# Ledger of designs, part 217: miniprotein binders against q56419

Target 1, 326 residues: q56419
Amino acid sequence: MEGRTLEEVQEEVFKRHGVLVPKKELEDLAKALEEAGLLLTEKVEARLKEEEEKLKRERPMRLAGLSYPEGEREARAFLEAFRASYPGEGEEARVLLMPHLEPSRVPEVYGAALAALEKTPPPERIYLVGVAHRPLKEKAAALPVPFQTPFGPALPDLPALQALDALLPFELFNTPLAFREEHSLELPLFFLKGRFPEARVLPLLVARRSPELGEALKVVLRDFPGLLVLAVDLSHVGPRFGDTPLTRTLAEEARRRDLGFLERLAEGEPEAALAFLGANPTRIDGVEVVASLLPLLRERKGKVLAHRLDLEAPTLSAVGAGTLVL

## First folded at step 18 (miniprotein)

Design cc35
Fold by ESMFold2-Fast, scan of step 18:
Structure cc35 (fold): chain B 326 residues (1-326), chain A 104 residues (1-104)
Amino acid sequence: as target 1 above (326 residues)
Amino acid sequence: SMEEKIRELAEKLAKLAQELAELAGDGSDPDEIKKKLEEFIRVFLELYELDREKDNPEADYWLSMTIELVWEFMDAFREGNVEDAVELLMYIAEAAERLAEALD
């Protein structure tokens, strides 16, 4: 039996996946951890506790000045530029699927979402369903506080959130720290708040498949009607996501898988969309959201307005993004 | 089986992430921290290279989160934010443990 050195493993990963983790970076990290000394873990825990406490009052902007402008005037011009990036007309949405990756990478896709919102009557509330990028204590979570945006705070719909919580077999208001840095909510919310400044929001994160969430939401939506937004990205391919380096053939396959998934959703057949992905083993981060919301997606017909596969050339990776109205 | 190997690597990754977070708080020797970090990266790269053969939606979710958290950990480190790196080790430990549980 032969052992493998870290250097040999890194060399093979680089050859197969185009990824390299330099030993100097590991040495620098080890030195930084040593220099921080005693109490670093306690300091991190104290910081997290303080940030959790702050989240009881509001959710501040984290991506202002990075992914979108922090000033209201500049933010409005930025939003209008995205709308201008999509040459088509929108369609009215009762359900909107839109991306949550960096908007500047797929401006036409966000523009298509804005076009749909232009054709949609202002809702009293938006059910904004994103994907958890931190572990949740439960299968889903919500944070019932104002979310800050350049267009003012997006206020929570407390009666609708409480009605939802009452129907679930777990505490809905769990894991507030998961909302501290959550782009799957913050980025779509920027566009939604800019278009519907008066709408209240239910900011929801899905971690894992939760059929009970979909059933509960179906009930709540009857009493508290609103716009359902699925903020999900599509195919994740390449070394950054634990896959082989992207080729033209693999990119074409990812585009076909994304479009096959979206078209089946547009036909009102979400189970068929999931089955299609089961036959084609591409990771789509929206799978858990769609699987949780089946009762809200069945028999709703609609249209795919846009799709793009965004290339991250340095890592030979790509992420799919699309806009679907139902 | 492939699932058993993924489970075992996830368990090792979770343990190493916990140990690294604890060593950071313990004032440990830099050589000990470096050795554990090298072991952590080795186990991660082994897990990273394994292809899933079949769909297990819960395991697929936690594996994806584990991979993304490790990339975020490396980004935090490159930015010189050691506190964020330790926080991410805590999240990696939880995600990897959930992955192992999903395959049990």
Scores: ipSAE 0.612, ipTM 0.840, lowest interface PAE 1.7, mean pLDDT 85
Fold by OpenDDE base, second read of step 21:
Structure cc35 (fold): chain B 326 residues (1-326), chain A 104 residues (1-104)
Amino acid sequence: as target 1 above (326 residues)
Amino acid sequence: SMEEKIRELAEKLAKLAQELAELAGDGSDPDEIKKKLEEFIRVFLELYELDREKDNPEADYWLSMTIELVWEFMDAFREGNVEDAVELLMYIAEAAERLAEALD
């Protein structure tokens, strides 16, 4: 691409990937950056510092009024509607795999999760393990503060978090800013808090596989029993993720890998699930989480309750989502 | 090698992201910012079009992270959220640096 004009590059990308990066948008961006004027970087740094200080006390809602209702009454109606979108019955879960995708894209998958939660006795605590969509300083992290929800704050289980930290070879309480906008925790937590208002929460993020995390959690769960929730999406295919536009063949391959992964997890064979994916060419989101939690997933049989591959039409891309109970 | 090419592009992308974040902060010449943005997008697209190295899971992770962050950057830019766009440039720089390191 050296020596090509931006227009030539844009045209080529459009031809190959069906996505236009309009030159006008770049011009508008340059203009916007110009208009934002002096000290934008300093302003951003100051904002981040302030946000980090706030995160020492609580994690505010970021997606209220966008992905879910801010008001409690409306939020309850939202939960009921999502539950209604899944016509089946759930099963009791000791481990729940559920999505963190925008809820409106896969309502029946979240509905399946709610169906499972209806059959699950209220846990004392929920181990909520999400996916880091920002760089972490360590392989995994936790934020030991209340998370705001329309149903009130989800309170951290500090004793259990401290016990976990003590067993890890790295500092668990790292990279607080990675939690600020992390939807992989916020979206599942909405549903979990709505169903189990009294449960304490351990909000965990995984960036890269940490076998130590799974071993540590296995020990902690003995003294601090609770529901384990894997908040993970499945395949990510299409231009947004580096592929050509979604085709029938690509969609079929994504579904095959998603279902093959979930089915092997349902059989209590998480290593086989990982091996089945190989190089993970459809980019299943939850691979690092599952790889970290192998000791907790082994020999647990369960059931796949729902699956969907959802198209994002503007980018001709698709994301897989599923619900599994173990 | 393909790995070496990815590494070089990642390093260049990281540098450009950092430079853009700095230029946006000091009231630099709009023409310079535009030129750097064009270069940034060219480098990204070149990286984006390369076949992923499947033999290095760490590199693949950081490549995926970099791509996702660049898309978020473009979205923020399209929405006129300049502060978020600058923040995302900082994360892109970090992710691209980590990608380059994973290929050393």
Scores: ipSAE 0.373, ipTM 0.753, lowest interface PAE 1.6, mean pLDDT 88

Design cc36
Fold by OpenDDE base, second read of step 21:
Structure cc36 (fold): chain B 326 residues (1-326), chain A 104 residues (1-104)
Amino acid sequence: as target 1 above (326 residues)
Amino acid sequence: SMEEKIRELAEKLAKLAQELAELAGDGSDPDEIKKKLEEFIRVFLELYELDREKDNPEADYWLHMTIELVWEFMDAFREGNVEDAVELLMYIAEAAERLAEALD
C-alpha cells in the first residue's frame, strides 16, 4: 500500500469491505487538527489529568441522554419498556450473563436480564465484571468509587473490594481512566441499579484472563455473598472487526458459536465452552471474563433466556448478545 | 514470517500514532499532518488485511484492541471530536506497542 493516495486507499477499502471512509472526513480532521493548534496535546493531557482526579471521587454518567434517559422518571419508563420487549419469564440468578451492547440494538436480551432479576432476591452486593475496551496496566482492575446512574449513585462495597485486593498478586486498583468511558459497566449498571437500588457494587474490568481473580472471588464470595454479573457480548463479525461484510454463512457461524458457548455454560461446563471456541474466530467478547471466573462457573447449571445477533447496517457488521442465568 | 510482518506493522503504526498526536499538539503544517494521517491509514489497512495468526492469544488480543481503537478514532473524526481523536491516538499507540511486544 506504499505510494497509494488516500483516495485510492479509501476506494480499495470500500470495494473490499463495503465501508466508505470519506476523504472529506480525513480532510476535515486534518483541518480540525490544524485549527486546534499547538495546545491540543497539552489540552488533552490536562483534561485526562483532571478526569483522573475526578475519578478518585466518583464516576459520572457518560451515556445518559444517549443510550438511556438521564431523568429518573424517564429511566423507569425505559426499564419497563425493555422488560416488556421480552415476552418470557425469568429465573432466579446466582450468576447472570448479560450484554453490554447498545441497549436499543438488543432490547429483548436486556429484557430477559430484567426478567431474571425479577425472580432474584435483592442481593447485598453485585459483582459486576465487564470487559476492558481500553488498555489496562494489569489483567484486571477495579474502581472503588460511586458510579452515577439516573436512580442515584451505585455505591462501592469497599470492604469486599479490599478483601479482593488483598488476595490478588497485583494491585487491583489500577488504570482508573479505563473506567471513565467504559460502557461494559455503565450500561449493565443502569439496569442493575434500577432493579436493586440498595445493592452495593464491585465494578470490575477484565482485560486478560486471570485465574487468580476467579480463585480470589471464590474466597471473597464466602464472606461477602452477592450476585455475580458477567457483562459481556458475544461474536463480533464483519468489516468493523476484520471480516468481509456479513453473509448468511458468517451469521450462521456466529450464531452457532454464540449458542454453543452459552449452552455449555448453562450445563456448568465453562472449560468445555472455552474449548468449543478454540481460536475464537468470531471474536466472542466474553472469553477472557469466563476464563477468569472458571471456579465460579463450574458445575452451575442454568438456562439461556435470550440470544440475538444484531446487524450494524452502516458497517455491515454484527454483534452477538445473550442472557444466561446460573 | 507473518508474525514478523505483523510486528513490523504494529511498530510502525504505534510510531505514526504517536507522531500524529504530537503533530496535532505542535501546530504543525496541515500538509504534514495529512501526509502522516494517510500513512497511518495505509499502515493500518495493511495490518487489517493480514490473516491473523491465532497461535498467540496475547498478540490476538492486542491486535483486536488496536483495530477497535482505530475504528473509534475514525468515528471521532466523523463527529468532529478532535480531543477524543487525539486521546484515541494515544491508546492506539499503546495497544500497537503491546501487540509488537507480544510478537517479540
Scores: ipSAE 0.573, ipTM 0.844, lowest interface PAE 1.1, mean pLDDT 89
Fold by ESMFold2-Fast, scan of step 18:
Structure cc36 (fold): chain B 326 residues (1-326), chain A 104 residues (1-104)
Amino acid sequence: as target 1 above (326 residues)
Amino acid sequence: SMEEKIRELAEKLAKLAQELAELAGDGSDPDEIKKKLEEFIRVFLELYELDREKDNPEADYWLHMTIELVWEFMDAFREGNVEDAVELLMYIAEAAERLAEALD
């Protein structure tokens, strides 16, 4: 801003949005960058190239020991604790919408997903659709390699992935690095692999609306039937996401929008769900996934099993999470 | 127009993110890094304050990606992950470039 200092801009943003980056923190960042030494950018680029090559063979765990236990026995106990956090019964799922938010923040929501999986016959394959948190070269991507879990590797369904790739107007296997640190796939996969250890997986990321992905998946699912999982979070509200600080009224509105969206999906009306969000604006993480998968969601009736709006108190922000079976 | 302002800020943010990534580890003066970080944050906050009521889903997608990546960048430094912070600067540059292109 011409004629404004960083302090003046930060003060205005803090008052309006609750965002603050102290001058001392910027000094610490500058020191850290300097102390990293010469050729840091080249080192990072070389590391990324090496990691991209490794991703051609397998996708290692990144969140083991942080979001879930590394050992198989401890991982199974952890999974059962999450199931126990949800007091309700599940429903059989042909399509499951579940979160990818840190599980410890919304244990009852993951518990509801586990309850649904208990009622669901073991699928031969899982179409696991997450949200890209890194730029993709195309609107969607997949990584056709084993994904490591504490329950053993989740093996890719190569014939189904190749069938999908053949039907798309872009290369499906286009951004391997986007999968290196992708919690929207890793966290749901932990629960899915624990419940269905024999199922193969199609790990898919959606960046932007891709109606061609939904049309292609509809065709592939006829030849390669399986469980469709939408690993998406709901409302993103507050300063962390570019909105005003959360109030009780805004939190209530976000909860109402999340539930209105999920209930319309449960009625088998995904276009109505999207229209509802357009009339009642909010940022919902799953919008691009739902918009891409319309052909797979139409006329499938189901039930909302759980919903929670999780507060991030330090930033006065919140993220919605829910479990829906169709 | 508002779209032109957002595009200009996105272009500036992308350039600053790339320049910061290039300055990291090349023996640059700490004062130069500090000044570019201050400018990067200032441009980000200007972009953050702008009205987002526009009918462009592509631009909206990249704007939100850019915002989340900047928060991850700040978090990476707080956790002492300097290499991850530099990697995030590269992703911020890409996302901000895509935002500017969407508004072109």
Scores: ipSAE 0.653, ipTM 0.828, lowest interface PAE 1.1, mean pLDDT 86

Design cc37
Fold by OpenDDE base, second read of step 21:
Structure cc37 (fold): chain B 326 residues (1-326), chain A 104 residues (1-104)
Amino acid sequence: as target 1 above (326 residues)
Amino acid sequence: SMEEKIRELAEKLAKLAQELAELAGDGSDPDEIKKKLEEFIRVFLELYELDREKDNPEANYWLQMTIELVWEFMDAFREGNVEDAVELLMYIAEAAERLAEALD
């Protein structure tokens, strides 16, 4: 980089990845930072502190009116439309793998999840395990507060959360700010709360694989039975994730890896699923979650209900999504 | 080595992200902010172009996190969400630091 101009670097990146960061955008960005007002960092820090204090009481909706309707009536119609987008029937789930991608991108995959939930007896509690898209202080975390939804608050199962915390070698209740905007919990929770309004929830995030989490959950599930939900996406390919623009070859590879991963999970062989990915070159999102939950996935046979690789056209990138029942 | 190069870039990126977050606001020299932003983007693009370290899953995790956060940072600016952009700079700094640590 020493000796290259910004323009030269931008041109090289464009040639390689088909994406340009325009100089004008950088100028606009610099101007925006200048115009943002006095002590913007302090303002942000104060905001974060206030938000952290609020998170001691509840987790508000962040994507209502954007990803899903805020109003209950409209939210119910939304659920019905998504269910209708999947023409098949579901199966009873003890473990449900479902996406957390923007719902409008993969409606039939969420529809498949809803189809499975229709065949599932109402659980007393839902273990909702998402993916951290912000740094966590520990390998995993939980937020023991109500999560707001259009269907009312999803209430935490405090006894089960406390039991889990007691079995972990680290503090489970860490990094509350990581939950503030975490869509990997909010989006699947919309569908889950809509289907099971009386179920308590254990909202969990995984950053890095924690074998201890899976072992602890296995024990907790004996005393606190419930539905296990893995809210994970699959392959992430294209410029947004460090690749060249999506090609037929890249898409075929992503699909192959997604389906190969899901099929091995459906066979009750989660270790084989992880081994199949190797270095995970297509960046399957759920790999750390699956690696953490191995004791709960072993020998469970199930079925892949849906899969889609969805193109984000503005970035020529794609994300895989799937629904699996066990 | 490639690992050493990634580590150096990650450390530089972390520092620049932190400096940008601190410079955000009234009283800072606009030319300095622009210069730092240009440098930040250059460092990021150089890091972005490097191949992933196949033998270091921890480093790959933090590299991916860093890349995704930088994209979100750019999106926040395009949307005019300056406060969110500054918040994201803080997360970029953290992720890049952890990337560098994973390669020590």
Scores: ipSAE 0.667, ipTM 0.868, lowest interface PAE 0.9, mean pLDDT 89
Fold by ESMFold2-Fast, scan of step 18:
Structure cc37 (fold): chain B 326 residues (1-326), chain A 104 residues (1-104)
Amino acid sequence: as target 1 above (326 residues)
Amino acid sequence: SMEEKIRELAEKLAKLAQELAELAGDGSDPDEIKKKLEEFIRVFLELYELDREKDNPEANYWLQMTIELVWEFMDAFREGNVEDAVELLMYIAEAAERLAEALD
C-alpha cells in the first residue's frame, strides 16, 4: 500500500469486498484526532486506573438507560414485554444457550430464553459464560464482585469461584478491566437476575479455547450445582466482521450454519457441532465457548426454541441469535 | 507465506496503534497525527483484504477481535468520543500483538 492514497485503498476494498467506506467519515476521524488536545493518553490511562480500582468492589451497570431501563419497575415491564414476544411455554434448562447482542433486535429470541427460565427451578447459582470483547491476559477470566442490575446486585458465588480458581493452571481473576464494558455478560445477566433474583453468579469470560476451564467447571459443578448459561451469538457475516457483503445466498448459508450447529448441540454432540462448521475460520463467536466447555455439553439432549439472523442494513452485515435448552 | 504476511501486517498495525495513541495524548502536530491515521487505515485495510488463515483458531480469534476493535474505533470517532477512541487504539495494539504471537 506504500504510495497509494487512502481513497485508492478504499476503492480497492469496495471492489473486492463491496465495502463502502465514506470519505467524509475518514475526514471526520482525522479531524477528531487533530482536535483531541493535550495529554489525552495520560487522561485515558488515569481513567483506566480509576475504573480498575472501582472494579475491586463492584461492577457498575454500563448499559442501563441504553439497552434496558434503570428503574426496577420499568425494567420488570421491559423484561415481561420480551417474554410476551415469544408465544411458547419453553422447556426446563440445565444448560441454556442465549444471545448477548442488543435485545431489541431479537426480542423473540430473548423471549424464548425467558420462557425456558420460567420452566426452570430457581438455581442456587448461575455459571454465566460470555465471550471476551477485550484482550484477556489468560484464555479465560472471572471478576469476583457484585454486578449491579436494576433488580439489585447479582452477588458472586465466592466459594465456587475460589474452587474453580484452585483447579486452573492460571489465575482466574485476571484482567478486571475486560469486565468494565462487557455486554456478553451484562445483557444476559439483566434477564437472568430478573428471573432468579436470589441466585449467585460466576461471571466468566472465554477469550480462546480453554479445555482446562471445561474440565475444572465439570468438577466444580459437581460440588456446586447450578444453571450453566452460554451467552453467545451465532453467525457474524458481512463487512463489519471482515467478510463479504451480505447476499441472499450468504444469509441462507448463515442460517443453515447456525441451525446445524444448534441442532447438533441439542443432540448432545458438541464435537459434531464444531466439526459441522468445518476447518474454515468460524464466524460463530460461540465456537470458543463450546470448545472450552465440551465436558459439560456431551450427552445433554435438548431443543432449539428460537433462531433469528438480524440484519445491520447500513453495513450489509448480520448476526445470528438463538435460544437452545439442554 | 500467508502467515508471515499476516504476522508482519499485525506487527505494523500494533506499532501504528501505539504511536497514534501516544501522539493523540502528546499535543503533537495535527499533520503528523493525520499522516499516521492514514497509514494506520491503509495497513488495516491491507490486513482486512487478506484471506483468512485456516487451521489456526487462536490466530483467527485475534484477527477477528482486531477487526472488530478497529470498527469500534471508527464508531467512537464518528460519535465524537476521542477518549474511547484512544482507549480502543490501546486494545487494538494488544490484540494485533497477540495475533502476531499466534503466528510465530
Scores: ipSAE 0.630, ipTM 0.851, lowest interface PAE 1.7, mean pLDDT 85

Design cc38
Fold by OpenDDE base, second read of step 21:
Structure cc38 (fold): chain B 326 residues (1-326), chain A 104 residues (1-104)
Amino acid sequence: as target 1 above (326 residues)
Amino acid sequence: SMEEKIRELAEKLAKLAQELAELAGDGSDPDEIKKKLEEFIRVFLELYELDREKDNPEADFWLQMTIELVWEFMDAFREGNVEDAVELLMYIAEAAERLAEALD
């Protein structure tokens, strides 16, 4: 690409990937960065520092009024509508795999999760394991503070979190800023808190597979029983993720991998599920979470309740979502 | 090698991301910011177009995160969220550095 103009590069990318980064947008970006002026970096750093201090007390909602309603009454209606979008009945869950994708994209998949939760006795605590979409200092992290929801704060289970930290070879309470905007926790938590308002929560993020996490959780779950929730998406395909635009062939491959992964998990064979993906060419989001939680997933049989590959039309990309009960 | 090329691009991308974040804060010449941004996008697109070698899961992880963060950066910019865009540049720098390290 050396020696090519930006326009030439953009044109080439468009031709190859069907996505144009408009020159005007880059110019607007440069102008906006210019207009933001002399103190933008300092301002951002100061903001981040302030936000980090706030995260010592609570994690505020970031997606209220965007992905879900802020008001409790409207939030309850939202839950009911999502439940209604899934025509089936759920199963009792000891382990629930559910998506963290924008709810409006896969309503029936969230509906299936709600259906499962209807058949699940209220847990004392929920181990909510999400995917880190920001760099973590360690392979996994936790944030031991209340998470705000329209249904009130989801309170942390501090004793269980402390027990988990004590069993890990690294500091569990790391990278608090990674939780600030992490949707892989916030979106599932909306549904979980709405269904189980009295449950305490262990908000966990996984960046890279940590076998130690699964072993530690297995021990902690003996003394601190609860519902395990894997908040993970499935395949990520198309230009947004480094592929060509979605084709029938690519979509079929994504679905094949998603369902093959979920089915093997449903059979109680998480190692087989990982092996089935190999190099994970369709970029199943939940692989690092599953790889971390192998001891908790082995020999547990369950059922796939829902699956969808959802198209993001503006980027000609697609994301897989599923609901699995174990 | 392809791995070496990815590493070089990742290092360049990380540097450019950091420089852009700094320039945005220092009231730098708009022309310089624009030039750096153009270079940043060129380096990213070159990295984006490379076939991913799947023999290094750690590198693949950081490459994927880098790509996703750059898309988020572009989205934030389109939305006029300049502060978020600068924050994302910092994360891009970190992810790209981690990618380069995974290929050392």
Scores: ipSAE 0.622, ipTM 0.854, lowest interface PAE 1.0, mean pLDDT 89
Fold by ESMFold2-Fast, scan of step 18:
Structure cc38 (fold): chain B 326 residues (1-326), chain A 104 residues (1-104)
Amino acid sequence: as target 1 above (326 residues)
Amino acid sequence: SMEEKIRELAEKLAKLAQELAELAGDGSDPDEIKKKLEEFIRVFLELYELDREKDNPEADFWLQMTIELVWEFMDAFREGNVEDAVELLMYIAEAAERLAEALD
């Protein structure tokens, strides 16, 4: 690393990824840190401790007024608009794969998920498995508290969560703070609670591959049957994600990769789906979730209802999103 | 090897993130803060340009989290949320450490 200037590194990133970090922005950040003064770290630690204590009672909405409306009537109209965006046929789901990407960017994909939920009998509980966007102390975690939504609180299934905790070689309720700002649970939950207002929820986060989670869930689902939801996004392509700027060819490759992955899952072949991704440079955030849940996905056939690769302007990046029923 | 290079960059990024979080709260020399921030960004950009060739799913997961956390860190400062930026530095340090462990 010695021998390369910041300007040289920025020039190489620009050539490969089309992104530059301005020197002025770095100077502004340094000034902000300087002006923070003594005790900022202690203040942040105290705030995190206070927020962790609050999470023992409930998980508040964080994206209300930003990603979805706060008011119940406005939220219902918003949900119905997404439902209307998908004209195709839904299928009954025992397992649902849906995105956690900002809904307004891929409305037809969320509409396909809603179509599947319309065909699905109301479950007593939903196993909602998302992807951690903060580090977890263990490979997976859950938060056993009510999650607030515009449709009322989504209540935890405490007996099922305790049964799951008992079967795992680690403490399931290990990182409450990771749930404070977690869109991979909050955004799918908005749609799930709107459709199944009486269902209890098991909010689960996967950080990395946990085969023990999949084995434990297989046992718990036998005693506590419910709908399994994998809330995962697909390909992450472009400079935003440490890849080359999006071109037509790269977009076609990402779309082919996403569909190949989903179609193999639809054939009940999750190991083949994971292997299919091996030689491609694009990344899918669902890999660790699928790898953890292999016992629940094998030999389940289904259908891909929707797929979209959504462009993130201005970074020339894209994120894939899809709806799969098994 | 490429894997060793990514691991070394991840370890350095984790250390720099931790040092920046510590400096923010103790009335440190502004020249020291600026120098550390410049090093942090330099190491991040070097790590960023290498990630597209990886085929290790566990490492890819932690690398993706690290990248997204750094972008959130920069967004927090643009919005004047210095406390959130310090919190994000703590998460960046942990995610980068996990990335290094995945490549060990």
Scores: ipSAE 0.618, ipTM 0.837, lowest interface PAE 1.6, mean pLDDT 84

